# Ledger of designs, part 136: VH-VL binders against q8ixk2r445to577

Target 1, 133 residues: q8ixk2r445to577
Amino acid sequence: FFGMLQNKGLTDYCFDYNPPDENQIVGHQVILYLCHGMGQNQFFEYTSQKEIRYNTHQPEGCIAVEAGMDTLIMHLCEETAPENQKFILQEDGSLFHEQSKKCVQAARKESSDSFVPLLRDCTNSDHQKWFFK
Key: E = the ipSAE of ESMFold2; O = the ipSAE of OpenDDE; V2 = 0.75 times the mean of E and O plus 0.25 times the DockQ between their complexes.

## First folded at step 7 (VH-VL)

Design p23 (framework fv_axatilimab; at its last look DockQ between E and O 0.92; V2 from the best seeds 0.00; counts 0 for: pae E 3.4 > 2)
Fold by OpenDDE, look of step 8:
Formats: structure tokens, sequence, C-alpha cells
Structure p23 (fold): chain C 133 residues (1-133), chain A 120 residues (1-120), chain B 107 residues (1-107)
């Protein structure tokens, strides 16, 4: 699967990543932004290694969850996907993070009208449903 | 200032189709993430969600009424239209249209509502 | 569908009273809960969204709390203009559903 990774509950919002330096793509947080399909900042791929890859530049980035965090951070992809980079995109649209055993949820930032994907306990929330478009 | 206003017939006969129009200002359905929903309220009763439409023309309906409902938009006129077929006296209610911000499911601005009575 | 059970159905209170209204969801709604105020003959007015976020222009005496399936609207000091019917609404899953309402009346 590849393309824009769009949320069901938060209508018309997609995974978005726009690092300040195109030559240094790791270390920043993945956010949610209105789906526009322009450029590469909303293009992601779900791989057979259960990675969510950001394929805009080389080396390729993969979404990871750092220890003790509930945010999605861009790391470099590795030959063998590390445990903190493994996700399961379920049939029902839920995006499950294997290591934390939590689901990715579209959420509003504190004291902001911005949105981010966050790890939360898995529920049947539409905000935890994702699909590629 | 955001405003919404419902218009349509105050009286509908059973089995007829109700057509309601929501005319709004202060915002546009060309704006990313913006939506408009319809909610009804029978006299002295609770609120019931009917349908949503968003700027990309994504449409969602209450499953219990889906086969009877059609929602559409005319962005150039700042209007959303709801049709409901096979009206019954049980459908007598005040019908509201309301704005949805940021692609959400809650409603931050509401019209004043229009009372629709279904009667022979 | 998610059922929203609101309680009490009605309550009597005096100006200055602390008022608490509860909304119970049939499943975890992940804090996607809104509260509305409705006065007779008027449209509902959004007070709270995301369980605890105060809508712009709403007095600070209104607050929302809760998690999982249990949520509460609190009016810290009831004012004359607060006598109305209040509704909760889950905004987590379609179809959207509302509570049965709580009428706050003058004692």
Amino acid sequence: as target 1 above (133 residues)
Amino acid sequence: EVTLKESGPALVKPTQTLTLTCTFSGFSLSTYGVGVGWIRQPPGKALEWLANIYWRDDKYYNPSLKNRLTISKDTSKNQVVLTMTNMDPVDTATYYCARIPYGDYEFDYWGQGTMVTVSS
Amino acid sequence: DIQMTQSPSSLSASVGDRVTITCLASQDISNYLAWYQQKPGKAPKLLIYDASRLESGVPSRFSGSGSGTDYTLTISSLQPEDFATYYCQQHDNLPLTFGGGTKVEIK
C-alpha cells in the first residue's frame, strides 16, 4: 500500500512529514495535515516488513516510536526493520504498533488546532482508522 | 460572522419527500476540512444526527435513515441540501443544519432550525 | 451504534450552585465527547469538545472532564442564563449520537 495515509474520523487529514532540511530527514515528528496530494510530504508506503516508509529522499525514512513516547518520529529505515518501526495495518483500518501494543490515533495537539498521530489504547474509534488513498 | 439558516416547507404530507436547504455565510465549503451536518429534534425529544457533507463531497448518513436521505452541496451558493423520502408523522421535528470545523464530528455553529410537521 | 446515557434527565438548582451532568458511552469514545446547551426555542450551542476543550466564548464556569466511557459536564457556579437543557454527543464514531439530555431547572 502507498499514497496518502488518510484518517477516517478526522476527515480529510493525512499523514504529513516536512523536515526542515531535506538532507536530514530524521528526528522530527510526523504530523497530520489536510490531504492535498502535492509533493512528497504526504506520500507514504506500507511495506512487507511492516514499515511505514517515507520515500521522498534517500536514504529512506521509516516511522518509529521512541521509548516512552507516544508520538511518531522519523528514523532511517534499516535492512531489518527494528521492533519500534513495525506496524500492522489491520483489515478494519486500525494501525497497530506491535511493540507498544497501541493503535495510532488522530489527535488534536494540546492547546492547538493542529493534529498529530499519537499512540493510544486501541479502540473502535474512527480516529484510529486509516486508509491509503 | 458564521451563520446558517434552514429553509423548506413547514408542512409535508405522509409519503412525500422533504427537501431542506441550508444557506450559510461566514465560511465556505471550498475550505479544506469544513463540513455541514443535519440534525433533527422531535418536539420535547433529544437530538438525532442525520447526515454530514464535507468540502470534498464526502457524505455520511445515519444508517437508520440512509435509504431515505440524500445530502448535497452547492459551494458556489453556499448551500447544502437534504432530501428525505417517504416522510411519516414520526419524522415531525425541528431540523437543524450546523457547521463542522476541521473535519471533525462536532458542530460549532448551528442554524436556528426549521420546524417540519408531517401530517395528512 | 454508540449509546449515550445521560444523567440525570432533569435537576433543580439555584443560582450559585455547582451542577454536574454525567454522560456514559456504551464504549470507549477516546475523549471525543461534546457538550451542548440548548434553551427553549433555540438551537444547541457548543460548549465543550474533545471532552474538556472549552469552545471560544464559553464562560470558564463550564468545564468538561472524563475518559473512556464516563464524562462529566460541570458548571461551577450556576448563573441565571444557564438554566437550559444540556446534551452530550460523542464525536468519535459514526453514526454520531447524542445523550437524552439534562434539563437544568430553577429550584
Scores: ipSAE 0.915, ipTM 0.958, lowest interface PAE 0.5, mean pLDDT 96
Fold by ESMFold2, look of step 8:
Parts: sequence; structure tokens; C-alpha cells
Structure p23 (fold): chain C 133 residues (1-133), chain A 120 residues (1-120), chain B 107 residues (1-107)
Amino acid sequence: as target 1 above (133 residues)
Amino acid sequence: EVTLKESGPALVKPTQTLTLTCTFSGFSLSTYGVGVGWIRQPPGKALEWLANIYWRDDKYYNPSLKNRLTISKDTSKNQVVLTMTNMDPVDTATYYCARIPYGDYEFDYWGQGTMVTVSS
Amino acid sequence: DIQMTQSPSSLSASVGDRVTITCLASQDISNYLAWYQQKPGKAPKLLIYDASRLESGVPSRFSGSGSGTDYTLTISSLQPEDFATYYCQQHDNLPLTFGGGTKVEIK
């Protein structure tokens, strides 16, 4: 799959990545932003290795979750996907992180009405359902 | 200031079609993420969700009423319209429209409501 | 469908009392719970969303707590304007569902 990764429960919000330094894409958090499809910030690829790749910019980034954390952070992609970069996009739309056994949920940031994807215990929440468009 | 107001008939006979209009101001349904929903409340009873419509025309209906409900919008007139077919006395209720601010499902501003009685 | 069970159905309290109202969901709703206040003849007013986040302009004597299936609305010191019916609503999954309401009356 390739395109904008959208949330069901939070209508018209998409994965968005906007690193402050375009030459240093590693280490920053993925956010949710209103879907617009302009520029390079909202296009991701879901690969056969179960990666979510930010590949409209070089070098390519892969979304990862660091041990003990619940935030989605950009890492460099590797030839063989590390376990912390593997997500299963299931038929029901849930986005399962294999290593942590948790699901990606659209959540409000603390102290604001801005939104981010976070790992949470898996439920059947509409806010844990995702699709490409 | 955000306001919503419902309008439509106060009395409807069984089997007739109800058409309700929500007219709002202080926000636009062209704003990203914004939606409008309809909720009803039978006299002395709990609230029941009916339908939502969002800025890009995504529409969601209560499945128990899906075949009877149609929701639409006219963004230039700041209006949302709900149509419910085959009315029955059990549908007697106050009908509210309400704003959804962020593409989620909570309702932050509600209209005053309009009472609809279904009887012969 | 997620069933919301609210208790008590009514209560009587005095101005200044601490009031608690509970809402039980039939499944984990991931803190996607809203609380509304409705005064007689008036529309509901949003108090709390995401289980514990106060809507702008709502007095700080209102608070929400809970997780999973169990949620609570607390009024720390009841005021005369707080006599109303309170409803919970899960905003986790469609169809959206409401609790049966709790009427708070003057003792």
C-alpha cells in the first residue's frame, strides 16, 4: 500500500512527518494532521516486510517504536526490517506492532487538541483503525 | 459565537416522512474535521444518536435506523438536513443537532432542540 | 453496540455536597467517554471528553476519571446551578451510545 494513512475514528486525519531539519529525518515523532496530500509529509508506504516507510525523501525512514515507549519515531530503514519497525495492518483496520503486542491509536496530545499516533492496548476502537487512501 | 437551531414540523402522522433542518452560525462545515450530528430524546428518556455528517460528506447512521435516515448538507447555507421515513408514535422525541469539532465523535455545541410528536 | 449503564438513576444532594456519578461500558472504550449536563427544557452541554478533559468554560469543580469500562463524574462542591440530569456518552465506536442519565435534585 502507498498513500496517506488515515484514521477511521478521527475523520480526515493522516500520519504526517515534518522533521525540523530536512537533512536529519531520524529521531522525530510521527504526528497526525489534517489530510491534504500536498508536499511530501503525508505519503507513506506499507511494505511486504511490514514496514511503514517514509520514502518520498532520501534517505528513507521507517517508523519504529523504541522499547518501553509508546510514540512512533522515525528510524533509518534497514535491509531486513528490525522487529521494532514491524507493523501488521490487519483486515479490520487495526495496526498491530508485533514486538510490543500493542495497537496504534489516534490520541490527543497532552495539554492540547493536537493529535498523535500512540501505542495502546489493542481494542476494537474506531480510533485504532487505519486505512490507506 | 457558535449556535445551532433545529426547524421542522411539530406534528407528523404515522407513516409520513419527517424532514428536519439544522441551521448554524459561528462555524462552517467547510472547516477541516468539523461535522454535525443528530440526536433525539423521547420525553423523559435517554438520548439516542441518529447520524453524523462531516465536512467532506462522510456520513454515518445509527444501524438500527439506517434504512429510514438520510443526512445531507448545504455548506453555502450553513444547513444540515435529516430525513426520517415511515414515522411511528415511538419516534416522538425532541430532535437536536450538534457540532463535532475535530472529526471525532463528541458533540461540543447543541441546538435548542425541536419537539416532534407522531400521532394520528 | 456498546451499552452504557449509568448509576444512580437519581440522587438528592445539598449545595456544597460532593457528588459522584458512575458510568459502566459493556467493553473497554479506551477513555473515549464524554459527560453532558442537561437542565430541564434545555439542550445538553458538554462538560468532559476523553474521560477526564474539561471542556473550555466548564468550572473546575467538575472532574472526570476512570479507565477501561468504569468511569466517574465528580462534582466536588455542588452549586445551585448544578441541579440537572447528567449523561455519559462513549465516543469510541459507532454507533454512539449514551447512558440512561442521572438526575441530581435538591435535598
Scores: ipSAE 0.413, ipTM 0.826, lowest interface PAE 3.4, mean pLDDT 90
Fold by ESMFold2-Fast, scan of step 7:
Structure p23 (fold): chain C 133 residues (1-133), chain A 120 residues (1-120), chain B 107 residues (1-107)
Amino acid sequence: as target 1 above (133 residues)
Amino acid sequence: EVTLKESGPALVKPTQTLTLTCTFSGFSLSTYGVGVGWIRQPPGKALEWLANIYWRDDKYYNPSLKNRLTISKDTSKNQVVLTMTNMDPVDTATYYCARIPYGDYEFDYWGQGTMVTVSS
Amino acid sequence: DIQMTQSPSSLSASVGDRVTITCLASQDISNYLAWYQQKPGKAPKLLIYDASRLESGVPSRFSGSGSGTDYTLTISSLQPEDFATYYCQQHDNLPLTFGGGTKVEIK
């Protein structure tokens, strides 16, 4: 699967990665932003290794969540995907982070009205359901 | 300043179609993330959600009423229109339109409401 | 559909009192809960969204808390202008659903 990764509970919000400094392509938080349909910063690939891969910039990035954290951060992709970079896209649309046993949920940032994907306990929330478009 | 105002008939006869118009200012339905919804409240009862429409013409309806409801927009006029077919006395209520600011489902500004009575 | 149950259905309190209103969802709504205030004869007004976020212009005496299925609206020091009916609404899943309302009467 590949394309814009959209949330069921937020009308027309997509995974988005737009690092502020091109000297540091990795290490920044993945956000949610209004889907523009142009691909680019919102184009992701779901791989056979259960990675969510970002190939718009070089080096290629893979979404990860570090132990004890709940934010999705862009890391360097590895030849063999580490456990913190594995997400299972389930048939019900949930995006299950294997290492933490939690699900990716659309949520507002603590300090603003902007939306971000965060790890939360798995529920039947529409805000935890994702699809590629 | 965001304002919304509902308009339509105050009296509708049973079996007729109700048409309500929401006219708004201070925002546009061409703005990304924005939507408008309709909510009703029968006298002395709780709020009931009816339908939402968003900037890209995405439409959602309450499943209990979906075969009776149509929502549409005219972005150039800053208007959203709701039609409800086959009106019944139990549909007597105050009808509100309200803004959805961010593509989610909370309503941050509401119109004053328009009372619709269904009787002969 | 997600059922929203509010308690109490009504209460009377004195100016200066701390008032709490509870809202129970029939399933986990992941903090996607809004609170509205409706004064007699007027449209509802948004007070709180995402369970705990105060809408701009709403007095700081209003606060929201909770998680999962259990949520609370608190008014820390009731004022005369707080006479109103309060509604919770889940904004997690379609169809959107509201609680039955809690009428707060100031004595």
Scores: ipSAE 0.615, ipTM 0.879, lowest interface PAE 1.8, mean pLDDT 90
ESMFold2 (binder alone), look of step 8: mean pLDDT 93; pTM 0.942

Design p24 (framework fv_axatilimab)
Fold by ESMFold2-Fast, scan of step 7:
Structure p24 (fold): chain C 133 residues (1-133), chain A 120 residues (1-120), chain B 107 residues (1-107)
Amino acid sequence: as target 1 above (133 residues)
Amino acid sequence: EVTLKESGPALVKPTQTLTLTCTFSGFSLSTYGVGVGWIRQPPGKALEWLANIYWRDDKYYNPSLKNRLTISKDTSKNQVVLTMTNMDPVDTATYYCARIPYGDYEFDYWGQGTMVTVSS
Amino acid sequence: DIQMTQSPSSLSASVGDRVTITCLASQDISNYLAWYQQKPGKAPKLLIYDASKLESGVPSRFSGSGSGTDYTLTISSLQPEDFATYYCQQHDNLPLTFGGGTKVEIK
C-alpha cells in the first residue's frame, strides 16, 4: 500500500515527516499532522518487507524504533530490512512492531494540538488503527 | 472568547421532527481540526453523545439512534444544525452543543443547553 | 460500545477533604479519557483530557490518573465550589460514551 497513512481515532491526522534540516533527512521523529492530501511529507509506502518507507528524499528513509525507545525515528533504508524497521499492518488496522511486540498509537505531545505516533501495548483502541488513503 | 448557544423549540409533540441550531463565536469550522458535537441529558440522567461534525464536513452519529439524526453546518454563519426525527417522550432532555478543538473527541467548551420536552 | 462504569454514584465530603472518583472502561481505552464537572442547572465543564492532562484554567487540586481500563479523578483539597456532579468520558472509540456520574455532596 502507499499513500497517506491516517489514524482512525483522530479525524484527518496523517503520518508526517518534516525534518528541520533538509540536509539531514534521518534521525528525526515522525509526527502526526492534519492530512492535506498533497502527498510529499505525508506520502509513505508499506513494502513487502514490512517497512514504512518515506520516498520524498534520496536515499529513502525507513521508519524505525530503537530498542528500549517508544518514538518512531527516520533511519536509512537497508537492502535487507533490519528487525527494528519491520511493522505488520494487520487486517484490523493495527500497526504491530515485531521487535518490541508493541503497537503504534497516536498520542499527544505536551500541547493539545500536537500528536506523534508512539509504541504502546497493543489494544483495540481506534488510536492504534491506521489506514492508507 | 469561545461561546456556543443552542436554540430550538421547548416543546415537541410525539412523532414530530426536532431541529436544533448551535450558534457559536470565537472560532470557525473552517479552521483545521475543529468540530462541533451534540450531547443530550435527560432529567436526572447521564450525558449521551449524539453526533459530531468537523471542518471538512466529516459526520459521525450515535448508532443507537439509527437514522433519526442529521447534522449539518453553515460555516459562513457559524452554525451547526441537528435534526432528529420521530420524537418520543423518552427524548425529553437538555440538548447541548460543544466544541471539539483538534480533531479528537473531547469537548472543551459547551453551550448553556436548551431543554426540549416531548409530550402531547 | 465501550461501557463506562463510574463509582461511587454519590459521596458526601467536607471542605478540605481528599475526594477520589473512579471510572472503569469495558475495554482498554489507551488513556483517552476526559473528566467533566457539572453544577446544577449548568453545562458540563472540561477538567481533564487524555486521562491526566489538566485543561487550561482548571485548578491544580484536580488531577487525573490511571491507564488501561481503570481511571481516577482526584480532588486533593475539596473547595465549596467543587460540590457538583462529575462525569468521565472515553474519547477513544466511536460511539463516544460517558459514565453514569458521581455526585459530590456536602456532608
Scores: ipSAE 0.485, ipTM 0.845, lowest interface PAE 2.3, mean pLDDT 89

Design p25 (framework fv_axatilimab)
Fold by ESMFold2-Fast, scan of step 7:
Structure p25 (fold): chain C 133 residues (1-133), chain A 120 residues (1-120), chain B 107 residues (1-107)
Amino acid sequence: as target 1 above (133 residues)
Amino acid sequence: EVTLKESGPALVKPTQTLTLTCTFSGFSLSTYGVGVGWIRQPPGKALEWLANIYWRDDKYYNPSLKNRLTISKDTSKNQVVLTMTNMDPVDTATYYCARIPYGDYEFDYWGQGTMVTVSS
Amino acid sequence: DIQMTQSPSSLSASVGDRVTITCLASQDISNYLAWYQQKPGKAPKLLIYDASYLESGVPSRFSGSGSGTDYTLTISSLQPEDFATYYCQQHDNLPLTFGGGTKVEIK
């Protein structure tokens, strides 16, 4: 599936990736921003390998969570998706990170109105429910 | 400066329909992520959420009251309207409208409230 | 629906006291909890959102903490203007639900 990945609990907020240097697309945190659909920073592809791909640039980026961390960061996609890049989009809208056994949740950054997706224990929270529009 | 003000009838008879208007200034419902909600408070009781409407015209209702509630907006007039059908004495309460700043579900600025009494 | 249980329902305190109010959710609300202050005859005022973030203009003597199902509002040194009823609200799931309120009265 391809499109803007929106949060149910944060009305009109979408996955957004806007690297500060277009020549270095990896290593930065994925954020949540108001859904606008302009340009390419809010368009992601959910693949049959359970990847969330940012294919607006070459080489393509894949969202990952490093061991012991809870932030979603952009890595290079691999020919075979490693476990830390696999997310199961469930029928209830939960985005389950297989390696950590946690769910992606919308959350605020410390002392700001900025929002980010983070790994949290899975709950029935609207802030853990995602859908493509 | 953000302000909201509720208006509507102070007295409603049982079975009638209540219409409340929230008029606001200092923000617009054309702004990304912004919404307005309605909350009520019966005398001496806790707050009860009724409905939310957002800039994209997304609408959400309390399921216990959904078949009685309609929320709408007029972005050009800076107004949100709540309609509640089949009023009953138990619906006697102060009704508030409040702003939702970032598409979430907390309310950062509230109107002063308008008391609605339902009696024969 | 998520049930919010607030305790105590009322308390008496003196200026300068440390006051703590608790809010228990019937399920994990992932820190999506707001606290409001309401003075008699007035509209509620937002104090805290996302369990621990202070709303702009709210005095630093107010703080929120907790996680999962258990949350606390603390007033470190009660002032005369703090005598009010306090409400918690989960803003995790629809329908939105409020606690029953805690009235902070003069001792």
Scores: ipSAE 0.494, ipTM 0.850, lowest interface PAE 2.3, mean pLDDT 90

Design p26 (framework fv_axatilimab)
Fold by ESMFold2-Fast, scan of step 7:
Structure p26 (fold): chain C 133 residues (1-133), chain A 120 residues (1-120), chain B 107 residues (1-107)
Amino acid sequence: as target 1 above (133 residues)
Amino acid sequence: EVTLKESGPALVKPTQTLTLTCTFSGFSLSTYGVGVGWIRQPPGKALEWLANIYWRDDKYYNPSLKNRLTISKDTSKNQVVLTMTNMDPVDTATYYCARIPYGDYEFDYWGQGTMVTVSS
Amino acid sequence: DIQMTQSPSSLSASVGDRVTITCLASQDISNYLAWYQQKPGKAPKLLIYDASNLESGVPSRFSGSGSGTDYTLTISSLQPEDFATYYCQQHDNLPLTFGGGTKVEIK
């Protein structure tokens, strides 16, 4: 699968990655933003190694979660995907992070109109259901 | 300021179709993330969600109402219309329209409500 | 559908009292819970969203807490304008569902 990764519970919000420095694509948090349909910073690829790849810029980035953290951050992709970069997109639309045993959930940042994907205990929430468009 | 106002008939006969219009100001349904929903409240009872429509024309309906609902928008007129078929006395309620500010499912501003009575 | 159960259905309180209203969801709603205030003959007004976030312009005496299936709305010091019916709403899954309401009446 590839395209814009959308949330079921948060209408027309997509995974979005817009690093402040175009020459460095790693180290920053993945956000959710209104789906614009133009690809670019919202275009992701789900690979056979269970990676969520960001191919809009070079070098290619892969979404990861650091041990003990709940935020999704951009790392450099590796030839063999490390465990912290593996997400299982399940039949029900949940996005399961294997290393932490948690699911990706759309969440609002404290007291704001900004949204981010975070790791949370797996539930049957619409905010934990994702699909490519 | 944000305002919403419902309009439509105050009395509907059983089996007829109800059409309600929500007219709003202070925001636009062309704005990214914005939606409008319909909620009803029978006299002395709890609130019941009916339908939502969003800026890209995405529509969602309460499945308990079995295809009786249609929601549509006219962005240029700042209006959202709800149609409900085959009205029954149990559908007697105050009907509200309300704004959804960010594509989620909470309602931040509500219209005053319009009372619809279904009787023969 | 997610069932929302509110308790108590009504309570009597005096100005200055601390009031607590609870809302139970039939499944984990991941903190996607809103609270509304409705005065007689008026439309509901949003007080709290995402379980604990206070809506702009709402007095700080209102607060929300909870997680999973169990949520609470607290009014720390009841004022005359707070006598109203309060509703919880899960905004996690479609269809959206509301609690039965809690009427806060003057003693």
Scores: ipSAE 0.558, ipTM 0.864, lowest interface PAE 2.0, mean pLDDT 90

Design p27 (framework fv_axatilimab)
Fold by ESMFold2-Fast, scan of step 7:
Structure p27 (fold): chain C 133 residues (1-133), chain A 120 residues (1-120), chain B 107 residues (1-107)
Amino acid sequence: as target 1 above (133 residues)
Amino acid sequence: EVTLKESGPALVKPTQTLTLTCTFSGFSLSTYGVGVGWIRQPPGKALEWLANIYWRDDKYYNPSLKNRLTISKDTSKNQVVLTMTNMDPVDTATYYCARIPYGDYEFDYWGQGTMVTVSS
Amino acid sequence: DIQMTQSPSSLSASVGDRVTITCLASQDISNYLAWYQQKPGKAPKLLIYEASSLESGVPSRFSGSGSGTDYTLTISSLQPEDFATYYCQQHDNLPLTFGGGTKVEIK
């Protein structure tokens, strides 16, 4: 699949990657932002290797979760995808991080309208269901 | 400041259609992520969600009432309208409209409510 | 539909008391729970969203906790203006559902 990765529970919120430093586009947290429909920072590819690739810049980034963490971080893609970069997009829309056995959930950060994708125990929540648009 | 106000008839006869208007200020339904919902409360009873409408015109209805409900918006007038067909005395309730701030399903600001009595 | 069960349905308390209200969901709602306060004749007011986040302008004596199916609203030191009915609402899945309410009455 290709496109904007949208959350079912948050109306019009998409995966978004917009690092503050253009010279170091890897190592920052993936966020959720209002879907603008223009691709760019919201354009992702789900690959046959179970990667979520950010192809907007070179070198290509792949979303990863470090051991013991719950945040989604942009890392460099590898020729053979490491386990921490593998996500299973399930039939019901769940995005399952196989290494941690957890699901990606849209979560509000603090008292603001800022949202981020985080790993949480898997549930039937609409906030854990994703689709490409 | 955010304000919402409901308007509509105070009395409705059985089988008639109810039309309620929510007029709001301090925000716009042209703002990304924003929605407005309708909730009702029969006298002395719990709150019951009816319908939501969002910025891009996405509409959601309580399945138990979906065949009776229509929600629409007029973004330029800052209004949301709910219609409910085939009114029955059990539909007697205070009807509220409320804002949904960020595409989530919570209601952060509510109108004062309008009491609708259904009787012959 | 997700069923929300509140307990108790009513309680009597005095100013200065610690009050605890519980909300049970029929399935895991992933912390997508809001708490509302409703005073007689008034519209509900949002107190807490996403289980534990305090809405702007709400006094710090109000707090929310819980996860999964079990959630709690706590008022650490009840004030005269807190005598009201409190409702929980899941905002995880459509249709949105509310608890039956807990009436906090003066003792």
Scores: ipSAE 0.258, ipTM 0.770, lowest interface PAE 3.8, mean pLDDT 88

